VH-VL binders against q8rxn5r50to198. Designs and how they scored, part 7

Target 1, 149 residues: q8rxn5r50to198
Amino acid sequence: GKIFFISQTGTAKALAQRLHELCASNDIAFDIVDPHSYEPEDLPKETLVLFIASTWDGGKPPKNGEFLVNWLGESAEDFRVGSLLLSDCKFAVFGVGSRAYGESYNAVAKELSSRMIGLGGLEMIPVGEGDVDDGELDRAFQDWCDGVI

## First folded at step 5 (VH-VL; framework fv_burosumab)

Design S11
Fold by ESMFold2-Fast, scan of step 5:
Structure S11 (fold): chain C 149 residues (1-149), chain A 123 residues (1-123), chain B 106 residues (1-106)
Amino acid sequence: as target 1 above (149 residues)
Amino acid sequence: QVQLVQSGAEVKKPGASVKVSCKASGYTFTSYYMHWVRQAPGQGLEWMGIINPSGGSTSNAQKFQGRVTMTRDTSTSTVYMELSSLRSEDTAVYYCARGLYSGWFPRYYFDYWGQGTMVTVSS
Amino acid sequence: AIQLTQSPSSLSASVGDRVTITCRASQGISSALVWYQQKPGKAPKLLIYDASSLESGVPSRFSGSGSGTDFTLTISSLQPEDFATYYCQQFNSYPTFGPGTKVDIK
């Protein structure tokens, strides 16, 4: 399976590495993937993907995730691809954001979840939501990991 | 030990909305997912969606997208399911049901169920 | 969506009978199948999970078997309290339920 990190400051990438280590300790192999180096057209070939995604001011994804997020949005709106494109794909999403941004809180993670579902993906567990400002990010992430693993 | 207690029966007009509550006790409320499942009279069971009581995030079946809203209140260990734009075909018993965390694939099955709430939609 | 069918739709049996109910999935679901018992006016009760694992507190006369697309629930010696409707459910994808099998007294 694949763990995608969408990260500017490195927080989501560090969490992806921790998840990878947790999986490896249980004899389960995932590849950590930078979406910037991934061809979104290959996403329908995946059977299990995990996303750890930061959201920035204004609900924008970090640069390394822009192309993937935009591709998913355009595919979800394209009548030609329908609701079956990602029907073989099981996924889960953990968001890294800040409640100080109000309605933009974890907007990228929520958008990823919505687009994946719209394209036929199966969401294994509801979106996890971490807040970098509340001192509870680690606990929220661990709770999400316990749900996935 | 584990109990899920739902609000009482409701009678609604087409176009109205209904909000059903489910109060959990006997376990750590934030450690298990909560699902909603309905059953029309004489019919089978239909999954509506899931909520994570810890973070409040939800995933809803596509059939109910835009009509169902699930929320929770951690201070009272209560989950809510609100269904809007009611139609006569929404007449059903609505159940809350506790689910385990998924692991490598969804474990969306239900070890404890609420007693059910009858919602009747008629003109 | 994964569709489940159950056979028979209903059956009549006597106390002490061996009852077998079949559930078939429209595609492979591994062992991601559960069985519930529902009595009139009551919520469903979990009997079997992971196709063959008996839920705690459920009588040993209930057993499940199967994998992939074909599954069975067996009641080895039917008791009066077993007259109910039985549902299978898959969790290999978003949950879907079979149409139910009603077990009536003969």
Scores: ipSAE 0.000, ipTM 0.561, lowest interface PAE 13.3, mean pLDDT 85

Design S12
Fold by ESMFold2-Fast, scan of step 5:
Structure S12 (fold): chain C 149 residues (1-149), chain A 123 residues (1-123), chain B 106 residues (1-106)
Amino acid sequence: as target 1 above (149 residues)
Amino acid sequence: QVQLVQSGAEVKKPGASVKVSCKASGYTFTSYYMHWVRQAPGQGLEWMGIINPSGGSTSNAQKFQGRVTMTRDTSTSTVYMELSSLRSEDTAVYYCARGLYSGWIPRYYFDYWGQGTMVTVSS
Amino acid sequence: AIQLTQSPSSLSASVGDRVTITCRASQGISSALVWYQQKPGKAPKLLIYDASSLESGVPSRFSGSGSGTDFTLTISSLQPEDFATYYCQQFNSYPTFGPGTKVDIK
């Protein structure tokens, strides 16, 4: 499997490392992947992917996830691959955001989930939504991890 | 060599369902999408839908939504097309046909075709 | 849906003739067009893909040209085995086929 981190300040990356350790303790092997160094055309080869994605100013993805998020959006609207491409891929998404940003709250995580579903992916659990400002981020993350293990 | 072998001719009454099979050999079954195309007697070709054999996801032409179900069995490298609520205008030869790729993107044209299955809907 | 028309609907020709079949799309499809040959009682056979690329194993007397909305299939010197119906198909959207052009012996 692969754990993708889309991270601006390092919070999502740190959570990806925690998830990796938790999976390893349950004998589940994952690679932590920076999407910037990943070829999106290889995504159909994956059978299990987990995303931990922060949302930045204006609902935009951090730089390291920008190409992948855009590629997924364009591919989901392409009749040739929409609903078919990722039919053998199970996935889950955890968002890192802030409710103080209103309608942009965890927008990237929600877009990732929507696009992965649109491409035929099987969502294992609903999008997890963490808020860096509410003091409950660690609990929300742990609850999501418990659902994905 | 690539081969697609379809099940034999069927005669059905209006309102019945028919399930046509297509067994693939000579290539990696899950690496290519499979399409279904039909041809009424003396008429042209009509695309019905597509299945990804790897995960089983499908996309059907609007005209057939609600009546067509496509499935596959990876252990036998076989795809199936089931058409329900049959009408006389469903009388046709039904073909399975293998789709192509350009890099990672499927191309919706067909290099290998099954021999065809005649389905006759008659009272 | 993208509609395809073919002209002529049928033609009669002799061995050695140059045969030209036209396919027209209701909207631009770039080069996303293929040509098939179908003989009575048989499945279609791919001849040309991407408007002008010859499928492996297909005789060089077959050629395709065109882009956008107007496409042509040419058989430079008709052979006895070429008497068949020819169909164009677009793949710029969900597949649609032309109505076919029947090539009969004179």
Scores: ipSAE 0.453, ipTM 0.806, lowest interface PAE 2.3, mean pLDDT 91

Design S13
Fold by ESMFold2-Fast, scan of step 5:
Structure S13 (fold): chain C 149 residues (1-149), chain A 123 residues (1-123), chain B 106 residues (1-106)
Amino acid sequence: as target 1 above (149 residues)
Amino acid sequence: QVQLVQSGAEVKKPGASVKVSCKASGYTFTSYYMHWVRQAPGQGLEWMGIINPSGGSTSNAQKFQGRVTMTRDTSTSTVYMELSSLRSEDTAVYYCARGLYSGWYPRYYFDYWGQGTMVTVSS
Amino acid sequence: AIQLTQSPSSLSASVGDRVTITCRASQGISSALVWYQQKPGKAPKLLIYDASSLESGVPSRFSGSGSGTDFTLTISSLQPEDFATYYCQQFNSYPTFGPGTKVDIK
């Protein structure tokens, strides 16, 4: 499996590392992946993908995730791939955001989920939504991890 | 050598269903999408739909939505096309045809074709 | 849906002749066009893809050209095995086929 982190300040990356350690302690092997170093066209080869994604700059993804997010958006609009492309891929998404951003709250995580579903992916659990400002981020993340593992 | 071998001719009454099989060999079955195309006697070719043999997901032409079901069995490298509520205008040769996979998405044209299965619908 | 027309609908030719078949799309399809050959009782065979690329194993007397809405298949020197029906197909949207051009012996 792969854990992708889309991170500006390092919060999503730190959570990805925490998830990786939690999985390893249960004898489940995952690779932590920076999407910037990943070829999106290899995504159809994956059977299990976890995303931990922060939302920045008016609902846009951090730079390391821009190419992957844009690729998924373009692919989801292409009639030739539609629901066919990721039909072997199970996935889950956890968002890291702030309610202070209003309608942009966890917009990247919600977009990732929507695009993955549109391309045929199987969502294991609903999008997790963490808020860095409410003091409950760790609780929300742990609840999401419990649903995934 | 790529081969697509289809099941034999069928004669059906109006209202019945027909299920045509297509067994693939000579390549990795799950690496290429499979399409179904039909041809009425003396007429041109008509695309019916596509299946991803890996996950089993499908996309069908609007004309056939609700009547066509495509499935596969990865253990036998076989795809199936079932057409229900048959009408006389469904009389045709039905072909399975392998799609091209270009990078991360399929191209909707066909490099290898099955030999065709004649389905005749009459009473 | 993108509609394709072919001209002529049929033609008669002799061995050694240059044969030209035209395919026209109802809207622009870039280079997303392929050509197939179909002999009686047989499945279609891919000849040309991406409007002008010759499929492996297809004789060099076959060539394709065009982009946008107007496309041509040319057989530079017709051979006995080339008597068949030829179909164009677009893949810029859900696949649609031309009505076919039948190439008969004179």
Scores: ipSAE 0.045, ipTM 0.640, lowest interface PAE 5.2, mean pLDDT 88

Design S14
Fold by ESMFold2-Fast, scan of step 5:
Structure S14 (fold): chain C 149 residues (1-149), chain A 123 residues (1-123), chain B 106 residues (1-106)
Amino acid sequence: as target 1 above (149 residues)
Amino acid sequence: QVQLVQSGAEVKKPGASVKVSCKASGYTFTSYYMHWVRQAPGQGLEWMGIINPSGGSTSNAQKFQGRVTMTRDTSTSTVYMELSSLRSEDTAVYYCARGLYSGWLGRYYFDYWGQGTMVTVSS
Amino acid sequence: AIQLTQSPSSLSASVGDRVTITCRASQGISSALVWYQQKPGKAPKLLIYDASSLESGVPSRFSGSGSGTDFTLTISSLQPEDFATYYCQQFNSYPTFGPGTKVDIK
């Protein structure tokens, strides 16, 4: 399975490394993937994907995730694709954001979840929501990891 | 002893909203996901959604998307489920249930259930 | 979504009888199946998890078996308190329940 990190400052990438280590300690094999280097059209071939996605000013994804997020949006709106494109794909999403950004709080993580579901993906656990400013990011992340592992 | 105690029965008109509460005790509230499951009179069980009591994140069954909102209050160890735009088909007993997963994927079954809250939607 | 069916939909039995209820999944779910007991006016109670593991505090007359798509709940010697509706549930994906099997007294 694959862990995708969408990261501007490195926080989501660091959490992806931590998740990978937790999975490996439980004999679960994942590849850490930078979406910028991934072909989005290969996503329907995946059976298990985890996203750790940051959201910053304007509610937009960091550049390394922009192509994947845009591809998901275009596919979800393409009448030719239908709602079964990702029907073989189990997934989960953890968001890294800040409540200081108001309505944009973890917008990328929420958008990823919504689009994956819209394309037939099976969400394993609820979207996790971490706040870099509240001192509870590690707790929120561990709670989400416990649901995945 | 683990206990989930739900709010009392409600009677609503079509188009109204209802908010059901579920107060947990006897365990660490933030250590288990909470789910909502409903049962129409004389019918089977239907899963509605899940909430993480720690972070507050939620995921709802597609059938209820846009109509159901789940929230929690960690200071009172209480979860809430609000269902809007009620129709007569929403008449059911609504249960909260504690999720217990088996294995590494988010696969859940339920070890403790609330007593249920009857919601009747009638004109 | 994974669909579950149960048979029979209802049955009548006497105290001391051996009762068998089956649950069938629309696709393979390995051993990701649980059984609940629900009495009238009450919440469901967990009986069996992982297809065959008996929940703590549940009488040994209850047993589960099966894997893949076909599963069975057995009550070896029915007691008066066992008259209830029994539901299977899969957890190989987001939860879905069978339609239930009602066990009534003769």
Scores: ipSAE 0.000, ipTM 0.491, lowest interface PAE 15.8, mean pLDDT 84

Design S15
Fold by ESMFold2-Fast, scan of step 5:
Structure S15 (fold): chain C 149 residues (1-149), chain A 123 residues (1-123), chain B 106 residues (1-106)
Amino acid sequence: as target 1 above (149 residues)
Amino acid sequence: QVQLVQSGAEVKKPGASVKVSCKASGYTFTSYYMHWVRQAPGQGLEWMGIINPSGGSTSNAQKFQGRVTMTRDTSTSTVYMELSSLRSEDTAVYYCARGLYSGWLDRYYFDYWGQGTMVTVSS
Amino acid sequence: AIQLTQSPSSLSASVGDRVTITCRASQGISSALVWYQQKPGKAPKLLIYDASSLESGVPSRFSGSGSGTDFTLTISSLQPEDFATYYCQQFNSYPTFGPGTKVDIK
């Protein structure tokens, strides 16, 4: 499987590496992937993907995730694609955000989940939500990891 | 030896822009984050933002949103911080500082610092 | 944003003294705290990371302790080169710094 990190400050990338190590210690192999270097048209070939996605001001994805997030949005609204494009893909999403941003709190993670479901993906567990300002980011992340592993 | 070498002092008028450079050497440029931190005369340290030199992604402190732009050039192992619409309150020493990446939480602490660039904003 | 306070804001000490500086966070930050030393006209220097880990090359007279909201930097036997301003910084969220503690010669 693949762990995608969508990261502006590097927090999501560090969490992706931690998740990779946790999976390896449980004999589960994953590749850590920067979405910027990934061809989104290959996503239908994946059977297991995990997203760790930060949200910045205005609910926007970090630059390394923009193309993938936009591609998913366009595909979900394209009649040629259909609602079963990702029917073989199991996924889960962990968001890294701040409640101080109000309505945009973990908007990218929630958008990823919604688009993946709309394209036929199977969500393994509900979107995990981490808040960088509450001092509990590590616990929220560990709880989500326990649900995935 | 890890070194971060910054551009020289600047004197600007209110409303102008300034672009400070930070040239890295002695390590793999794309394997570490770079931060910008400033210090007004006689005051404490204030974080401005972070750039990932590998992908070019950035995150800026809310106070500087819309005024600060961080970029990098991987061919010269250099990061840049451009601050626009300068005010007298922007008079400070500006530092670049390297952030560790260790596979746990992102290390938003700084093991190596540039020598600092004094930016003076005056009429 | 996580606010940090330091006490005292300044202190005067003699060579050989034990110096203790405290840093308090407005909310829990686990062990995500670092300490820097800054001398006049110079960039800050990393002393302690992860609350208690000594940075390579830093003398063993420096030590850090604490977790959650209360943290301490201790210099067991102050040397002439230790007169400086000391800053704490948290990295459990986007970086914020304490206001600094100035250690002056008595």
Scores: ipSAE 0.000, ipTM 0.501, lowest interface PAE 16.4, mean pLDDT 84

Design S16
Fold by ESMFold2-Fast, scan of step 5:
Structure S16 (fold): chain C 149 residues (1-149), chain A 123 residues (1-123), chain B 106 residues (1-106)
Amino acid sequence: as target 1 above (149 residues)
Amino acid sequence: QVQLVQSGAEVKKPGASVKVSCKASGYTFTSYYMHWVRQAPGQGLEWMGIINPSGGSTSNAQKFQGRVTMTRDTSTSTVYMELSSLRSEDTAVYYCARGLYSGWLPDYYFDYWGQGTMVTVSS
Amino acid sequence: AIQLTQSPSSLSASVGDRVTITCRASQGISSALVWYQQKPGKAPKLLIYDASSLESGVPSRFSGSGSGTDFTLTISSLQPEDFATYYCQQFNSYPTFGPGTKVDIK
């Protein structure tokens, strides 16, 4: 499997490392992947992907995830691959955001989930939503991890 | 060598269902999309739909939505097309046909075709 | 839906003749057009893809040209084994086929 981190300040990357360690302790092997170094057209080869995604102010993805998020949006609108491309891919998404952003709260995580579903992906659990400002980020993340492990 | 081998001819009554099989060999079954195309006697070709053999997701032509179901069995490298509520207008040769790629994008044209399965719907 | 028309609907020609078949699309399809040959009782066989690319193993007497809405299949020197119906197909959207052109050898 693969754990993708989309990170502005390092929080999503740190959570990806924590998830990797939790999976390893349960004898589940994952690779931690920076989307900037990944070819999105290889996604159809994946059977299990986990996303930990930060949302920046204005609802935009951090730069290391921008190409992947845009590629997923374009591909979901393409008749040749929409609903067919990722039918063998199970996935889950955890968002890292702030409710202070209002409408943009975890927008990147929600967009990732929507586009993965649109491309035929199988969502294992609903999008996890962590808020860096409410003191409950660790609890939200652990609840999400319990759902995927 | 790439080969697509289809099941034999069927004769059905109106209202019945028919399930045609197409067994693939000579390539990696899950690496290519499979399409179904039919041809009524003395008529042209009509696209019915597509299946991704990896995962089993499908997309069907609007004319056949609700009546056509495509499935696959990866253990036998076989795709199936089931057409229900048969009418006399469904009398045709049914072909499975392998789709190609341009880079990573599937192209909806066909390099290898099955030999065809004649389905006759008569009372 | 993109509609394709072919002309002529049928033709007869002698061995060695140059034969041309035209396919026209109801809207622009760039170069997303293929040509198939179908002999009686057989499945279609891919001849030309992407408007002008010759499929491997297809004799060089077959060629395709065109872009946008107007496309041509040419057989430079007709042979006895070329007796068949020829179909164009577009893949710029969900696939549609032309009605076919039947080639009879005199």
Scores: ipSAE 0.542, ipTM 0.816, lowest interface PAE 1.8, mean pLDDT 91

Design S17
Fold by ESMFold2-Fast, scan of step 5:
Structure S17 (fold): chain C 149 residues (1-149), chain A 123 residues (1-123), chain B 106 residues (1-106)
Amino acid sequence: as target 1 above (149 residues)
Amino acid sequence: QVQLVQSGAEVKKPGASVKVSCKASGYTFTSYYMHWVRQAPGQGLEWMGIINPSGGSTSNAQKFQGRVTMTRDTSTSTVYMELSSLRSEDTAVYYCARGLYSGWLPHYYFDYWGQGTMVTVSS
Amino acid sequence: AIQLTQSPSSLSASVGDRVTITCRASQGISSALVWYQQKPGKAPKLLIYDASSLESGVPSRFSGSGSGTDFTLTISSLQPEDFATYYCQQFNSYPTFGPGTKVDIK
């Protein structure tokens, strides 16, 4: 499987490392992947992907995830791959954000989920949502991890 | 070496369902999308829909939505097309056909075809 | 849906003749057009893809040209095995086929 981190300040990346350690302790092998170094055209070859994605100003993805998010959006509107492309791909998404951003709260994570579903992916658990400002981020993340492991 | 072998001819009454099979060999079954195309006697070709054999997801032509179901069995490298609520105008030869790729993008045209299955709907 | 028209609907020709078949699309499809040959009782066979690319194993007497809305299939010197119905198909959207052109013996 692969764990993708989309991270501006390092929070999502740190959570991806924690998830990787949790999986390893249960004898489950995952690769941590920076989407900037990943070819999105290879996504249909994956059978299990996990996303940990931050959302900041304006609901936009951090730079390392921008190409992947845009590629998924364009592909979801392409009739040739629509609901077909990721039909063998199970996935889950955890969002890292702040409720102080209002309507943009975890917008990137929600968009990733929507695009993956639109391309035929199977969502294993609803989008997890963590708030860096509420003191409950670790609990929200652990609850999400328990749902996917 | 690529072969698509379809099931034999069927005769059905109006209102019945028919399920046509297409067994693939000579290539990696899950690496190519499979399409279904039909041809009524004396008429042209009509696209019905597509299935991704890897995960089993489908997309069907609007005309057939609600009546056509496509499935696959990866253990036997076989795709199926089931058409329900049959009418006389469904009398046709039904073909499975393999789609081509340009890089990672599937193209909706067809390099290999099954031999065809005649389905006759009559009272 | 994108509609395709073929002309002529049928033609009669002799071995050695140059045969030209035209396909017209109701809207621009770039080069997203293929040509198939179908013999009686047989499945269609791919001849030309991307308007002008010859499929592997297809004799060089077959050629395709055109872009946008107007496309042509040419058989430079008709052989006995070429008597068949020829169909164009577009793949710029969900597939649609032309009505076919039947090539008969004179």
Scores: ipSAE 0.589, ipTM 0.846, lowest interface PAE 1.8, mean pLDDT 92

Design S18
Fold by ESMFold2-Fast, scan of step 5:
Structure S18 (fold): chain C 149 residues (1-149), chain A 123 residues (1-123), chain B 106 residues (1-106)
Amino acid sequence: as target 1 above (149 residues)
Amino acid sequence: QVQLVQSGAEVKKPGASVKVSCKASGYTFTSYYMHWVRQAPGQGLEWMGIINPSGGSTSNAQKFQGRVTMTRDTSTSTVYMELSSLRSEDTAVYYCARGLYSGWLPRWYFDYWGQGTMVTVSS
Amino acid sequence: AIQLTQSPSSLSASVGDRVTITCRASQGISSALVWYQQKPGKAPKLLIYDASSLESGVPSRFSGSGSGTDFTLTISSLQPEDFATYYCQQFNSYPTFGPGTKVDIK
């Protein structure tokens, strides 16, 4: 499997590392992947992917995830691309954001989930939502991890 | 096994609209594209557009943009094609036709066709 | 738009004859070409896809060849049920059809 981190300040990356360690302790092998170094055309070859995604100011993805998120959006809206492109891919998404941003709260994570579903991906659990400002981020993340593992 | 059954013949006056239905059976409705192709009497085939029944997204040939609307109802496995502002040159047999998809590579050709619906536009 | 031309526009042949129909594209379309058979009053039926792949249930006397801009449909031994108009179609871009070739059996 693969854990993708989309991170601006390093919070999502740190959570991806914690998830990787948790999976390893349960004998589950995952590779931590920076989307910037990943070819999105290889996504249909994956059978299990986890996303930990922060939302940049204005509801945009951090730069390391921009290409992947745009590729997914374009593929999902291009009806020439098969609606079952990712039908063999199981996935889950955890968002890192702030409720102070209103409707942009975890917008990138919600977009990733929507696009993955639109391309035939199999969502294992609902999108997890963490708020960096409420003091409950670690609990929200642990609850999501318990659902994934 | 795979069957596409279209609604019956229509006679319309210039300026009217027509809505043709195509009911699919024998396969998973949302796993294949549906196209619309027409054929004027004694003429060749002309592609009108495509709908993805899964999400409802559509794309229409430039000639029909603004006049054609394609929709679907997943509960009845039916697609619809509505053509507005009808002219005498719209007199044709209208076909729904199933299209393949293959992931990244679009395969817009047609392995099964409806029986056709004759639409006659006359004053 | 990619334009397709077919040659000949029509032909007459006897049962058992070898029939060849050509389709030419205005630009390269790789192998993104299909052939249909249409009998009077009926919907078209898929014969050949990807330029040379025979559709399931289609008799082996039908074959397709070509790539790029020049394509051929061959019927090795014409049968009475092969009376029809044959159309090529490309899918390298938005679909366009050739004008058709009418095959009349003598």
Scores: ipSAE 0.000, ipTM 0.501, lowest interface PAE 15.7, mean pLDDT 85

Design S19
Fold by ESMFold2-Fast, scan of step 5:
Structure S19 (fold): chain C 149 residues (1-149), chain A 123 residues (1-123), chain B 106 residues (1-106)
Amino acid sequence: as target 1 above (149 residues)
Amino acid sequence: QVQLVQSGAEVKKPGASVKVSCKASGYTFTSYYMHWVRQAPGQGLEWMGIINPSGGSTSNAQKFQGRVTMTRDTSTSTVYMELSSLRSEDTAVYYCARGLYSGWLPRFYFDYWGQGTMVTVSS
Amino acid sequence: AIQLTQSPSSLSASVGDRVTITCRASQGISSALVWYQQKPGKAPKLLIYDASSLESGVPSRFSGSGSGTDFTLTISSLQPEDFATYYCQQFNSYPTFGPGTKVDIK
């Protein structure tokens, strides 16, 4: 499988490393992947992907995830792709955000989930929502990990 | 050695349903899409729809919306196509056919075909 | 919906002849076109994919060309086993087939 981190300040990347260690301790092999270095056209070949995604101010993805998020959006609206592109792909998404952003709270994670579902992906568990400002980020993340593993 | 083996010929009355099976062997069943294509006697080929055997997701041609249901059983590497509310115009040979979806452009063409199942709708 | 037309609808030819069949799309489909051969009572067999790529195991006398809206299937030296109906199919959108070209023995 693959764990994708979309990270501005390193929080999502650090959580991806923690998830990787949890998976390894349960004898599950994952690669940690920077989406900037990944060819999105290869996504249909994946059978299991996990996203840990930060949301920038204004509901925008950090730079390293921009191309992937835009590609998923364009694919979802392209008649040639349809709803079967990612039907081999099981996935789950954890968002890292702040409620101070209002309607943009975890917008990137929610958009990833919506696009993946629209393209035929199977969502294993509901989008996890972490808030960096509430002191509960670690608990929210651990609860999400327990649902994935 | 890829093989797609379909169920035998069916004769149905108008208004009935028919369920055709297609058993795959010689490759990883969940790694390829399966399509259904029909051909009325003396006529050309008509695409009906597609199923992903891995997740079970389907997409059907608009003409068959509401009448066609595609399913699969991964334990037997078999796909099924059920067509309901049959009319005489549904008399045709029904084929399952293997396809690959790769990259940006969907590769909805068919490298292996089942032998075909003749469905006759007669009053 | 993308419509495909084939020309001619039928032809008669002798063994050794060069046979050319054309397929025209109602809109541009890039190279998203395949050719099939179908013999009576049999399922279609893939010959050419991506307009010009020869499927493994298909004799080299078969070739495809074209892009956009105009495509051609050529059989350079017709053999007895080549008498069949030939269909083009596009995959630039949901699959549609041409009406077929029947190649009969002269």
Scores: ipSAE 0.000, ipTM 0.517, lowest interface PAE 13.9, mean pLDDT 86

